# VHH binders against p46559, part 2

Target 1, 369 residues: p46559
Amino acid sequence: MTAIEKFFTEKSPDSEQVLLKVIELGIDFLGGEWKNVDKSQVNVSRVHGGQSNHMFHVTSSTSATPYLLRIHRQPPSQVFTDTVNLAIFSERGLGPKLYGFFEGGRMEEFLPSKTFDVNDVLVPENSRKIGAIFPLYHSINVPVSKSRRCVHLMREWLNGYESLGGGDYEILPTTVNYSDHPKSVSIKDLNHEIDNFEKWSTEIFEHTLVFSHNDLASTNILELNSTKELVLIDWEFGTYNWRGFDLAMHLSETAIDYRVPFPPGIKMNGDLIDNPPNIQIFCEAYVEADKKLKNRSPSDPTAEVKALIQECQFFWPLTNLFWALSAMKHSLLKFENGVDLDVQARDRLAVYFHLKPRSQKIYEELSKK

## First folded at step 1 (VHH)

Design c08 (framework vhh_8cml_1)
Fold by ESMFold2-Fast, scan of step 1:
Structure c08 (fold): chain B 369 residues (1-369), chain A 125 residues (1-125)
Amino acid sequence: as target 1 above (369 residues)
Amino acid sequence: EVQLVESGGGLVQPGGSLRLSCAASGRTFSNYAMGWFRQAPGQEREFVALISGSGDSTDYSDSAKGRFTISRDNAKNTVYLQMNSLKPEDTGVYFCAARSFGSSWYEPTSAYDYWGQGTQVTVSS
């Protein structure tokens, strides 16, 4: 726990110490009217929702610029990645303005907006809007490693699981009714699955590398109140990756409800996994928006949309393996985020094995041309 | 400083309508985003609807979308919640709340600076 995290977690937002501290930060990083703000004019409210950061909305009754204060709970490497990504997107007008950062935290623009939930992302018009915004982010050239893809983080999580004393893992799903999976998997089995998917992805989809969000759950999508435009937030897992993984990650998350009571705090919808209702409109919107950004006209738009759907279907199981490995490791660390991590790991592994045969068939088809 | 007083609650049949009003005192009413929350017996307060200080932006909970409309009259220092197609699950005490310089829906009751005493809404089974 950093000194600043301890300060903000041990004190009430209404305490004189906290009010003076947020004024000090406002003066130091924003200046302007913050120099004339009295503590009686300041409001500090916690932003709830289960996050990797302690979040505070700092406002005043004056014209001083309000800000969102993030106090990091994340590992130093994730903080570095997230801050670099936010700074780049801030400068390009693709995310909240970054007002400043310091050891243990940062200050950013508070965007008056609605945070999406699972019901919002299942609305066809919203699915179209999300599909249409992806190419804008995928077109950005970010000066970071192009070799540290999703499989790199998956290996880090699996190695961490093993280092913490993890062993064979029983697959006993709670919220999905799948039975076409192994009863248990070893660490060696999981390493083989990662290696195999990396080989397949490199052979048939190496040309699809783009800077990817990799974590586009509904709660990482803001709809601006003023314009109804969408903004993608929380780029802490942002890396160069295969495009279909990023798209499939979002589609996979539309089939998961995190609003259910804890425990388990998670429910996967097998019907939506097996028959995703909006994949067609989502991929149509992506192709159309990508065409406009690249000033191109596809020779066969119908074939291009079908190919993108196939690309998303190929990567769908890998997105579930990704979060299963994270959940396995963090369960051993006793990490608490409002989700039963063992339920998440077991259900996601069941989904992985259920969908893997489709990905193998796609690989076999596309490797032959 | 803002003082809030709700009115318009009552007993209504399923499918019926009610219009709640929230009268605010204070010279800076237009500087506050205004929200409606409800609380069923034995449960925590949940978000229903929000309107920005200017009235240009509104947000609704999923249960309220398409059925409820929030509006405000800054000249009268009043905010309204028009509730149509009422259901038994809409039963609860409805609270008006004021929030300084925020209109984003992310639901924390702790984000609201001033609260009314509440008005009871009962939808017959």
Scores: ipSAE 0.000, ipTM 0.095, lowest interface PAE 22.7, mean pLDDT 83

Design c09 (framework vhh_8cml_1)
Fold by ESMFold2-Fast, scan of step 1:
Structure c09 (fold): chain B 369 residues (1-369), chain A 127 residues (1-127)
Amino acid sequence: as target 1 above (369 residues)
Amino acid sequence: EVQLVESGGGLVQPGGSLRLSCAASGFTFSSYYMGWFRQAPGQEREFVALISWSGSSTDYSDSAKGRFTISRDNAKNTVYLQMNSLKPEDTGVYFCAAEPYDILTGYSLDERDYDYWGQGTQVTVSS
């Protein structure tokens, strides 16, 4: 634990030490009115819902610029990735302004907004808005590795699982009623699945590489109070990746409810997985926004929309394998968040094998062309 | 030449008070975090209190919390430690130490990360 993480975890937000520390940070990184702020004028409130960070909203009764203080709990590689991504988006007006960073934390713009939940992302108009915003982020050239895609992180998690003594894994789903999966998988089996999907994706979708969020759960979408425009946040998994994986990740997350009591703190909805209600409007919005952004022909997008739906369906199982491997590793590390990681791993593996035959069929169809 | 000169130590009875001062020269005092460490006979040096470069943030060891107050005067290049409700276990040589403020690394409570040290001042708490 860093000195600053220890400082903020051991003290109340109302304590004199914390109030003085956030004034010091305000003076150092923002200057201006913070130089004249007294501790009696400062309010520090803890922001709940951040599983990877301790977050505080720092305000004052003066005109000093309010800020969001993020104290890292994440691995160094995720912190580095998230900070680089935020800095680039800050400079381009596509996310919160980055006010500064330091060892163990950062300061960023607080956006008065509503955080989406599973009910919000199932509203057709919101699915349209989310589909329309994706091309803005997918069009950015980011100076990071183009080869470190989702499969790279999946291999790291699986290797970590094995190094921690992990072995064969029994697939016994709790929240989905699927039975068309193996009863158990070995580490060798899971490596084969990763290798196979990488091969398929490279052969039919290599031309679709874009900078991707890779973790667009409902809670990583903010609706601005003033404009009702959407902003995507928490880019800790941001990498170049196949476009369809990023889109399918969001669609897959619309079928998962994290508001259920712990344990298990997670419920996957098989009906929404098998029959996603908003995939059509979502893909229509993406294609329309992408064409407009790239000044492409106004021809009927019907064929392009159908192709994008197929692309999303192809990558859907891979998004579940991605989080299953993360959950398997972190379960062995006794990592605690609001989710039973073993339930998540088992259910997501069941979803993976349930959807895999569709992906294989899509590969066979597209590889003939 | 960098120098840290402590003063204000002495003999005091249990429950008494002492005010230590540390005068700094030879470096940009207002850019440094300032700390107090102590060393009892036959023991390793331990952290007592810390104050940020601006004076806006302080930290204390568990034994010092509620009894000691660290402060600084950047115009005089001096850091202070006000010690109240002194106990026999507070007996030791008190050292003033300076750590550079770095925007990327912040500060440390580990004595090994401090660049400049005073010669120490003796505090004895006995009846």
Scores: ipSAE 0.000, ipTM 0.107, lowest interface PAE 22.0, mean pLDDT 85

Design c10 (framework vhh_8cml_1)
Fold by ESMFold2-Fast, scan of step 1:
Structure c10 (fold): chain B 369 residues (1-369), chain A 124 residues (1-124)
Amino acid sequence: as target 1 above (369 residues)
Amino acid sequence: EVQLVESGGGLVQPGGSLRLSCAASGRTFSSYGMGWFRQAPGQEREFVALISGSGGRTDYSDSAKGRFTISRDNAKNTVYLQMNSLKPEDTGVYFCAADLSPWEYSTSQGYDYWGQGTQVTVSS
């Protein structure tokens, strides 16, 4: 833990020390009216919405520029990735402006906005809007590794789980009632699942690699108050990956409610997993927006949408294996984020095995062509 | 079936210019999306620029934008990369790549056909 993280996590936002520190940061990075602000004029409020960061909205009763203060909790590698991604998006006007960096934190533009929740992402018009903005981000060239995909992080988490004394894992789902899964899995079994999916994805979808968010839960989508335009935030898992994984990650997250009381703090909806209501509208919007952005006309628009739906369905189980492995490791670290990590791991493994046969069928169909 | 041959590489001083060419043989050239990628010693292959089959769409990496220009001559089955204001960081083997789909092209390394590469060295 950095000294700045310790400072902000151990003190009240209205303490004199915090008020003086946020004025100091405002003067240093923004200047202007911050030089004339008294601590009695400053308001600091915690922003809810990050499992991975401590966030504060800093304002004053003056014309001093408000800002969002982010104090990092993540490993240095994730902080580095998120920082690089934000700097690029800031410069291109695709995210909040980056005001500055310091050891253990950064200052960003505060965007007056509504954070989406699970009800918002199930609205068909919002699903269309989200589908339409993905191509904007998928078309950008980001100067980071092109080879470090979702499977790399999955192996890191599984290796971490093993290193922490993890062993065989019993699959006992509590929020989904699927029964078509093994009763338990070994570390060897999980490595085999990662290897199989990497092989399948590389053989049939290698041409679909794009810069991906990889974590587009509803709470990482902001709707701007002024324009109603959407902005994607929290790119700490951002990297090059198969397009269908990124799209399927968002679709999978529309079937999960994190507003449930802790414990367990999570509820998966099997009906939405089995029959996603907005996948057609979402994929239609993606294809149309991608077509316009790239000045292209698809040879068969209906076939392209159908192919994208199949691509999303193929990657859906892998998105659940991804978060299951994370939950398994972090449960052993006794990490607290308002979700029972064992319940998350068990339910997501159950979803993985429930959906895997469809992915295998898609692989077999597409590998013949 | 499709063969790609790069040319135009060489040694140039910082601030100089080079024009790379990629000659394609095989099926109808205008049906392919084309891209340029590069790889420096000890690094992964990275995207530089792309152009659609019709030439109606181009895209560039952040490092190439404003300095490099991709173009194509479908009558000559050739795609070009004009590189201006070259920097030592531009040193690497430059690869031409073709995407079978004229409607779907990528900034990633998932192209269908690749050339053997041409060396570009920016040094004095």
Scores: ipSAE 0.000, ipTM 0.080, lowest interface PAE 25.6, mean pLDDT 83

Design c11 (framework vhh_8cml_1)
Fold by ESMFold2-Fast, scan of step 1:
Structure c11 (fold): chain B 369 residues (1-369), chain A 127 residues (1-127)
Amino acid sequence: as target 1 above (369 residues)
Amino acid sequence: EVQLVESGGGLVQPGGSLRLSCAASGLTFSSYAMGWFRQAPGQEREFVALISTSGGSTDYSDSAKGRFTISRDNAKNTVYLQMNSLKPEDTGVYFCAASKLPYYTKGQFTSTEYDYWGQGTQVTVSS
């Protein structure tokens, strides 16, 4: 643990030391009325991080600007990516304002909001709203690498798994009942799967590269209390990628319930994976918002929506391979984080192989014969 | 709403043992990592021990390693701290804490984010 992480984890939010520290940060980064705040006027409460962060809502009884304090627990590269992305969205009014960052943490605007869950994202109107906001983010020019796509992180995780002593991996799904998968996969097999999808994606979807969230689970969507508008948060995996991966990632996450109170802490719904109920509404909303944003004349809207659904279906298995590789690596580190990582990896690999044949047929249909 | 209730504190001589218990209610206990913290007079609250949701992973402060053992019983919604070889420096109010870890692992967790706290139980190691 870093010094700042130890400070905030070892001390009560009500301790004099914490109250003085958050005043110090308020003065240093926000100025204004924070210079006139007494510790007796300060309230510090813990809030959900959504991820591996320590998060605190800092307020006072004065007119000093309240803020959200994040103390980082993620790898430095993810912290850097998330902070850069938030700074750009802050500047454009598309996310929380970034007040400042320091070694081990950052300060940002607290948005009075409801965090979505899997029940919320299955509501058709919410699916429509989510589909409609994606084009705003997909149209932004972000000054980051255009070559480090999802497959690069997948290779990093797989290399990490191997470096930690990982070997052949048996596919024994627990929460899905798929059986159309190999009994086990080698590291070589998984590298080959990554290479194949990269090749296919480059051949048929290279024109679809956009800045992508790559991790739009329900818990990364805030509904503002005042306006009911949606805001996307936690951009730690944000990078340029094929847009269909970003859209399929969100759709795939609507089929997974992480609120399971008993081990393994995760339940994948095969019926929602096989027959996603809101894909039509979601894709219709995306196409309509994208056309409006780009001020382009409508071509055949029905054909465009069908093409986008096919694009989402193509990338769906890759999103599961992405998180399977992450789970494989992190399972070797012996921390469970509310979900059994081995169960997640096995189920995700089973989904990958179950859906892969559809992706291959789409590639064959869209590639040069 | 959520309540954490500590018990098992008391007076003990140096070299003695105590077993603390923390009973949780109003939460899905198996979804929370559980920790123990302590606060001595005139000192800040400090970390003592942590146990993962399933009990498969534990972590200890340097002062607790080799002397204290944290465990949990998810069927009883209870976390325990077995304290052996107690020293005068171990005197303080011991707090139980619960942290809801993200249900989906998006990276390595090296510590726990604590959402709920008990009222504490006094441990006094007589000199």
Scores: ipSAE 0.000, ipTM 0.166, lowest interface PAE 16.2, mean pLDDT 83

Design c12 (framework vhh_8cml_1)
Fold by ESMFold2-Fast, scan of step 1:
Structure c12 (fold): chain B 369 residues (1-369), chain A 129 residues (1-129)
Amino acid sequence: as target 1 above (369 residues)
Amino acid sequence: EVQLVESGGGLVQPGGSLRLSCAASGRTFSSYAMGWFRQAPGQEREFVALISGSGGSTDYSDSAKGRFTISRDNAKNTVYLQMNSLKPEDTGVYFCAADSRPLFYGSTWSDTPESYDYWGQGTQVTVSS
């Protein structure tokens, strides 16, 4: 626990000590009107975005620039990637402005906005808008490792699961009625699945590597109140990865409802998994936006869209294996997040094996070209 | 989708008590975090209390802590705010609000009004002699 995390954990947001500290930070990092603010004019409120003491919205009755204060619970070494990602997106106007960072925390722009939910992402017009914004993020050159893709995290989680005493895992789905899966998988089986998908992806999609969000659930999409423009947030899993994984991750998350009562706190919709209603409009929007951004000459847009749909379908099962492995490890750590992690792992493994034959067929088709 | 209707407001003397109720209609009420907010004349909406969908977690503003208690009955689709030791400064229109965002990967509920998707029409609380 950092000194600043301890400070904010132990003290009320309305305490004199906290009010003076947020004024001090405002003066140091933002200056301007913060130099003329007294504690009676300051408001500090908690914001959704982690634990209640992770994020604070700092405002005043003056014209001093309001800011979002994030206090890290992670060791300083683990915030390196998050800080680099935020700094780059801030400079490019693709996310909240990064006002400053310090040991144990950072200050960011608060964006008056609506957070999307599962109902919002199923609206065709919203699906089009999300598809159109992806190329802006995928076009950025980020000076980080290009070899630490989704499979790197998957291996780390599986190794962690094994190190914590994990063994064979029974696939007993709760919210999907799929039966075309093994009854159980070993750690060796799961390593083989990771290796196999890495091989297939490298052979047919190596040219598609882009800096990817890798976790675009509806709750990581903000719609700005003033403009209705979308902003993607929470880049903690941001890495270079195959483009289709990032797109398929978002599409997969549109088929999952986290608003159901805990336990299990999760419900997968098999009908949306089998027949995603907005995949066509989503991929059309991506291709059109990518074409405009790169000033590409008109090609065959129908063929390009069809190829992108196939690319998304190929990576869909891998996105479910990714979160299944995370859930398996974190279940052993007794992590609490409002979702039954064993239900999530079992259902996601069932989805993985249900969709894998389609991915194999796509690999066989594209490897012959 | 959720629709919210508040009741239980009125005129009360300083030191008195009131119990506010918020009745919800909708199929997913038990998955929503619920909050109570208030707005005094000439002021912005301010946070009072919140309760998780399961009822296992609650949070209060400093002014409400120790005096107010938030609770819910998911079988009746209702959230309550029990207000004790009322002060003239508690006077305002009280709103219930629903946050449809899931609690996921360490996320918590916001005490920020703009984070809530559904709002009731409000109920007036007046603390005066």
Scores: ipSAE 0.000, ipTM 0.222, lowest interface PAE 14.7, mean pLDDT 84

Design d01 (framework vhh_7d4b_2)
Fold by ESMFold2-Fast, scan of step 1:
Formats: structure tokens, C-alpha cells, sequence
Structure d01 (fold): chain B 369 residues (1-369), chain A 125 residues (1-125)
């Protein structure tokens, strides 16, 4: 733990020490009326929703600018990526305003909003709205590596797993009833799966490279109270990537419920994985919004939507391999986030192998064209 | 049937104020960025001010910063331009515009989705 993480973890939000610290941060980074705020006028409330951060909403009874305080729990590289991405989106008006950052944390604009949950993202109109906003984010030029895609991070996690003494991994799913998978996989097997998917993706989808969120779970979607507009947040895994991975990541996350009791703190819905109810509406909205943004008219909109659905289906298993590798490594580090990481890894590997044959068929069909 | 209807234009003396309104119909107003453009005789159309779909982002031409304020009311499907300290050089036809993804974030007026018919603003005498 960083010193600042320990400080905010061990002390109550209404303690004198915390109130003085948030005033100090307000003065240092925002100035203005914060210079005139007394601790009796300050309110600090914990915000729930982020697995990777401690979050606090800091307000006062004065005109001092309220802010959201994030205390980082994730690795320095992810913190750097998230902060750079937020700074870019803040400047472009596509996310919360970044007020400042410091070692171990940052301050940003609090958006009065409702955080989505799995019930919200299954509503067809919400799925349409999410599909429609993706092209805005996918259109942005970000001055970062285009070669460090999802497979780069997957290899880093797998290498980390191996370096921590990890070996063969048994696939015994607990929340999905899939049986069409190997009983276990070796590190060599998993490296082969990454290499194979990278080869396939490069051959048939290299033209789809866009700056991607890569982690659009329901809790990373805010619905603004005043306008009902959506804002995508928590870009800590943001990289250039194949767009179908980004879209499939969101669709895959609509089939997972994190509100179940720990352990396991996670439940995958095989019926939603096999038959995603909103994929058609979602892809229709994406294509229409992308068309408007780029001022283009496809000659066959029905064919373009069908192709995008196929693109999402191709990348769906890879999104599960991505999080399975993360869970395998972090389980060995005894990381705690309210989810049984071994259950997550086993279930996600089962989903990967269950869906992989469809992806292979798509590759075979598209590589002939 | 998409329609943008401007109102509030007229003749006003220098230093006075005028408020333009743009009433939108036929599309989901709350999902569109909105903007005000103007065109004086013999000049090209230029951006005056724009506002994102949520109202969180606002952009102004340097010539109007500090004098004009753009706002929107999504419950009424209406966008406003409050024009203070008007100058003779503000004389132009003012156009309301809507675009799904660009207004509020971009300054480019080419290929915008929808335009109003314009309202004349004259600053003289």
C-alpha cells in the first residue's frame, strides 16, 4: 500500500485528519474558496463502484469546487495510462475534468449521475445508447503506442503468473455449465492461444485498430442525472486495439453479475453469453453513429451491421482470456477485490474454449475473402 | 421532419443585449450537439458558439468571448444565445445548427447534420 492509500483506508472519512487532508488538497490543486474552508464545512463520503481505486466525494457547504478523490490501488503503469487518458478526454470534453494528480492519487470532476449496473445494460434503449457513443471515443487520436494492444498486457500477466511460480491450471467452472474445454492448460498452451488469436486478428481485422476502453463493465458507465447522456469512465486499460475486442468486452460484461455474495462474488450467465439479447440493437447503433461521425453512407447498412456482429462474436472469447490471465496472476498475489479470482479465471477459461470454435470458423470464412 | 426554428433576432443599438432561441423538433435533441453560426454579407459562415449534448462543453469564437453565453434546455428542446455588449461587427444572419457528435467538441462546420433558416441581427444607430 502507498502511504496515502494506508491513510485513507485506516481513517474514517469524517475524522479530523481526513478533513484536513482534503482541505490541503483542495487548496493546493484547486485554490480559490478552498483557502477559506473550515473543517466543519467539509463533507467526505466514500463512493462505491471501483475495484481498482478508493474513491471519495469531497464537498463543502461553501462555493469551493467539489471534487472526486481517487486513491490508486492498481500498478503504476495502469495509473499512468489512466491519468494520461483522463487528461486527454478531459481536454476534449469526453470525460470528467482532471483537476490534478499526485503520487498515489488524483482529483477530478464529480458528475452527478447514476452508475449503471447489469440490469441497466440489458435494457434495449440503454444498449442502443452505449453502442451510439462508442464511435465518439473510437475516433480520438491519442499519442500512445499502436502496437501495445490487449495481447501485450495478456503476455505481461501470463509472464507474471509464471514468475510467481504458477504452473498448469485446472479448468473447473463453477458459475457456467460448460464442459467443452480442456481439463487443464499449461503456460505453453496459453501462450499458443494468445499467439494464435493475435495472428488471426492481424490477418482479418488489422484495419479496425482504434483507441479502445477495453474494460467497459456496467459500473464504468455513468448516466448523467440532468440530461440522461452517458459518459464512459475508468480508462486504466485504454490502448489502441482491435475495435471488436472493445465492443465484445462490453457485451461480455453484460452477461456477468458481480452483486452476488462473496465468495465467489461473481456469476456468469451462460444463456446471455450464448444468446446476447441486445447485440443487434447495439451494433445497429454503433454503425449509425459511426456513419454520422465520419459523414459516410454504406452501400449496404444491413450487411455492415451483420459484419460488425460477426466481428464482436469473433473477439468475445479473447475478452474472457484477457481477464482469465489477469485473475490467474492476481490470485497468486492474493489480491482482494470482492471476487474469487480462481473462480473468475476458471469460468472465463471455460467461456474462452466454449466460444473459440466460432471465432475459428469466422477466421476461416473471412481469410478466404 | 427535422426542423430548427430561430427567433429573437432584430435591430438593436450598440452596447445593448439580444437573446436568440432555437427550437428543435423531429430528432432527439438531448443526443445532439448544438451551435450558433453567423454570416455577414460578403463573408463566409463562421462559428459563434457551440455546446455539447450535455451542456458540459462550450466553445466560443474569440470575437465574442466574455460577451455571448450559449445554453440549452433539453426538457424544452431549445438552445439559447445571450448576446451582451453588441457591436456593429456582430451584424449578421445567425444560424442554428445541430450535429450528433461534433458540436461542443469540434469547430468544423462542414457536413453538419441540420441547419435552421437563419435570423437577422442588425446592430446600428
Amino acid sequence: as target 1 above (369 residues)
Amino acid sequence: QVQLVESGGGVVQPGRSLRLSCAASGFTFSSYGMGWYRQAPGKQRELVASISYSGSNKNYADSVKGRFTISRDNSKNTMYLQMNSLKPEDTAVYYCAADYSRLGYYYDSSGLDYWGQGTQVTVSS
Scores: ipSAE 0.000, ipTM 0.110, lowest interface PAE 21.4, mean pLDDT 84

Design d02 (framework vhh_7d4b_2)
Fold by ESMFold2-Fast, scan of step 1:
Structure d02 (fold): chain B 369 residues (1-369), chain A 123 residues (1-123)
Amino acid sequence: as target 1 above (369 residues)
Amino acid sequence: QVQLVESGGGVVQPGRSLRLSCAASGFTFSIYAMGWYRQAPGKQRELVASITSGGSTTNYADSVKGRFTISRDNSKNTMYLQMNSLKPEDTAVYYCAAEGPSYLTWDHEYDYWGQGTQVTVSS
């Protein structure tokens, strides 16, 4: 826990200490009317939702600029990535304006909006809107590493799991009814799975590298109250990656409900994993939006949509392996986020092995001699 | 719209060779897995050989392994079966088949079949 995180979590938002601190931050980073604000004029309210950050909406009865205060719980490297990505999107008008950052937190524009949940992302019209926004982000040239893809972080998590004393892992799913998986996996087995998918992805999909969100769960999608436009937030995993991974990550998350009581605080829906209801609409919207953005006319739009669905299906198991490895490591660190990390790891590994044969078939069909 | 047209069948003596061709039209041939099936009178239809959409992987029934070779030319929308060292037991009607992508969650598998071509191996 950082000193600033401890400060904001151990004190009431209406305490004199917190009110004085948010005035200090307002003066330092925004200036203007914040220099003339009395603590009696300030309101600090906790923003609900968000596992990675403590969030506060800071306002006053004056003309001082209101802001969203984000206090980080994430590792410094992910905080740095998210902040850099937000700064780039802020500059381009594609996300909340970044007002400033400091050790342990940042200040940004508060967007009056509705945060999506699993019910919202399963609405066909919303799935269409989400599909249509991806090409905008995928078309941006971001001046960050193109080599630090999803497999880089996966190896970091698996190495961390091993370093913490982790060993063989039993696959006993609790929320999905899959049985077509190994009873257990070794660290060697998991390294082999990462290496194999990296080889397959590089061989058949290297041309699809784009700047990707990599974590587009429903709670990272805001619908603006004024325009009904969608805004993507929480770019802490934002990096160059294979396009199909980013798309499959969102589709995979539409099949997961985090609103269930803790424990386990997570439920994966096998019916939605096996038969995602909006994949056709989602991929059609992506292709149409990409076509318009790049001013291009595909010779066979039906074939392009089918190829994109295939691309999403190929990467779907890898998105589950990604979060399984994270959950395995963070379970050993006793990280608390309202989800039973062992249940998440076991269920996601079961999903990985259930879907892997489809990915192997796709690789065999698209690979060249 | 969709058509699979087989050719190259006939009557041959044991030990000789035949080459079957299957010309495809009306669908995107390059994304479909292809196979050759055969059916002798009074027997069930059996898979003889299959080839993935890109041609990278081939599979053969044990009874024909080492004698038959499956290949495809995606630029010509055509699949081939080279049958060497033919035996009387290879006598059957040979069917060209296109197997739709089973990895599409919303699409049902689309099985397309040709009308068959007779192969007879006798005296």
Scores: ipSAE 0.000, ipTM 0.092, lowest interface PAE 23.5, mean pLDDT 83

Design d03 (framework vhh_7d4b_2)
Fold by ESMFold2-Fast, scan of step 1:
Structure d03 (fold): chain B 369 residues (1-369), chain A 125 residues (1-125)
Amino acid sequence: as target 1 above (369 residues)
Amino acid sequence: QVQLVESGGGVVQPGRSLRLSCAASGSTFSSYAMGWYRQAPGKQRELVASISSSGSTINYADSVKGRFTISRDNSKNTMYLQMNSLKPEDTAVYYCARDTVPGYYDILTGSFDYWGQGTQVTVSS
């Protein structure tokens, strides 16, 4: 536990020490009216739901700029990517404004907004809006590694699973009714799956490499109260990656409900996985927004949309393998996040093998160039 | 600050329904997650159902799942608990509760520091 984490966790938000500290931060990083604020005018409220951060909403009865204070629960090296990404998006007007960062924490804009859920992302108009915003983020040049794609995290997680004593893994899906999978997989089998998918993706989709969110679940989408514009948040998995993985990740997450009681805290919808609603509208919106943003020449939009749908379908199983490997490793670490990690791993592996044949067929078709 | 006032309690026979309402004062209702707690004589207070600030994220205790429905109307600053198929073990004082902090990401914490005065629900044959 860092010194600043200890400070904020051991003291009540209404304690004199905390009130003086948030005024100090306001003066140091924001200035302005914070220089004229008395502690009696300050309100500090805990914001919940930040798994990797302690969050506080800092306000006053004055015109001093309110802010969201994040105190990291992880070492700075583990939050480095998210901080760099937020700084870039802040400068571009594509996320909350970054007011400042310091050892162990940061200050950012509090956005009065509605967080989406699975019901929201299944509304066709919302799916269109989400599809239209992706090109803005995919067009950004971010000064981070281009070689640390999704497969690198997958290998890190699988190596971690093995190092923690993990072995063969039995696939017994709980929330999806699929049977077209192996009964168990070895670590060698999973490494082979990663290697094959990387090879296929590199051969047919290397030209689609863009800076990607890689974790766009419904809860990482904010709808601003004032404008109804969407903002994407929680960029801790942000890396350069194949575009179709990022899009497929969002589409895959629309088929998963995390509002169910723990255990298991997760329910996958096989009907939505097999027949995703709104994929047409989503891909149409993406193509249209991407064309406008890049001022591209007129082409056959029907053919381009069809190709993007195929691209999303190709990457869909890989998004499930990605989270299955994370769940396998973190289950051995006894990590608790309100989801039964063994149920998540087994169900996601079942989805992976169920959808893999389609991806192989797409690879075979597109590799015939 | 926020005042929470429960209503709709009463005495009912097993298998019947009651609808509880929680009226909140203050313009910040739409920014906070809300919940219903209950406490039976001699037992600890337990969370029955919770709902995020927008109404999009909802949790239920296993004992009431499929029977109770939580909802909210932010335009009326009111939260509801529709209780169907009531059982004698549902007998308790029901408390409306508000989260201590505004919901930034529409996430439910299960941690509420503000309670109303409670409304009695008795299910007896």
Scores: ipSAE 0.000, ipTM 0.129, lowest interface PAE 21.6, mean pLDDT 83

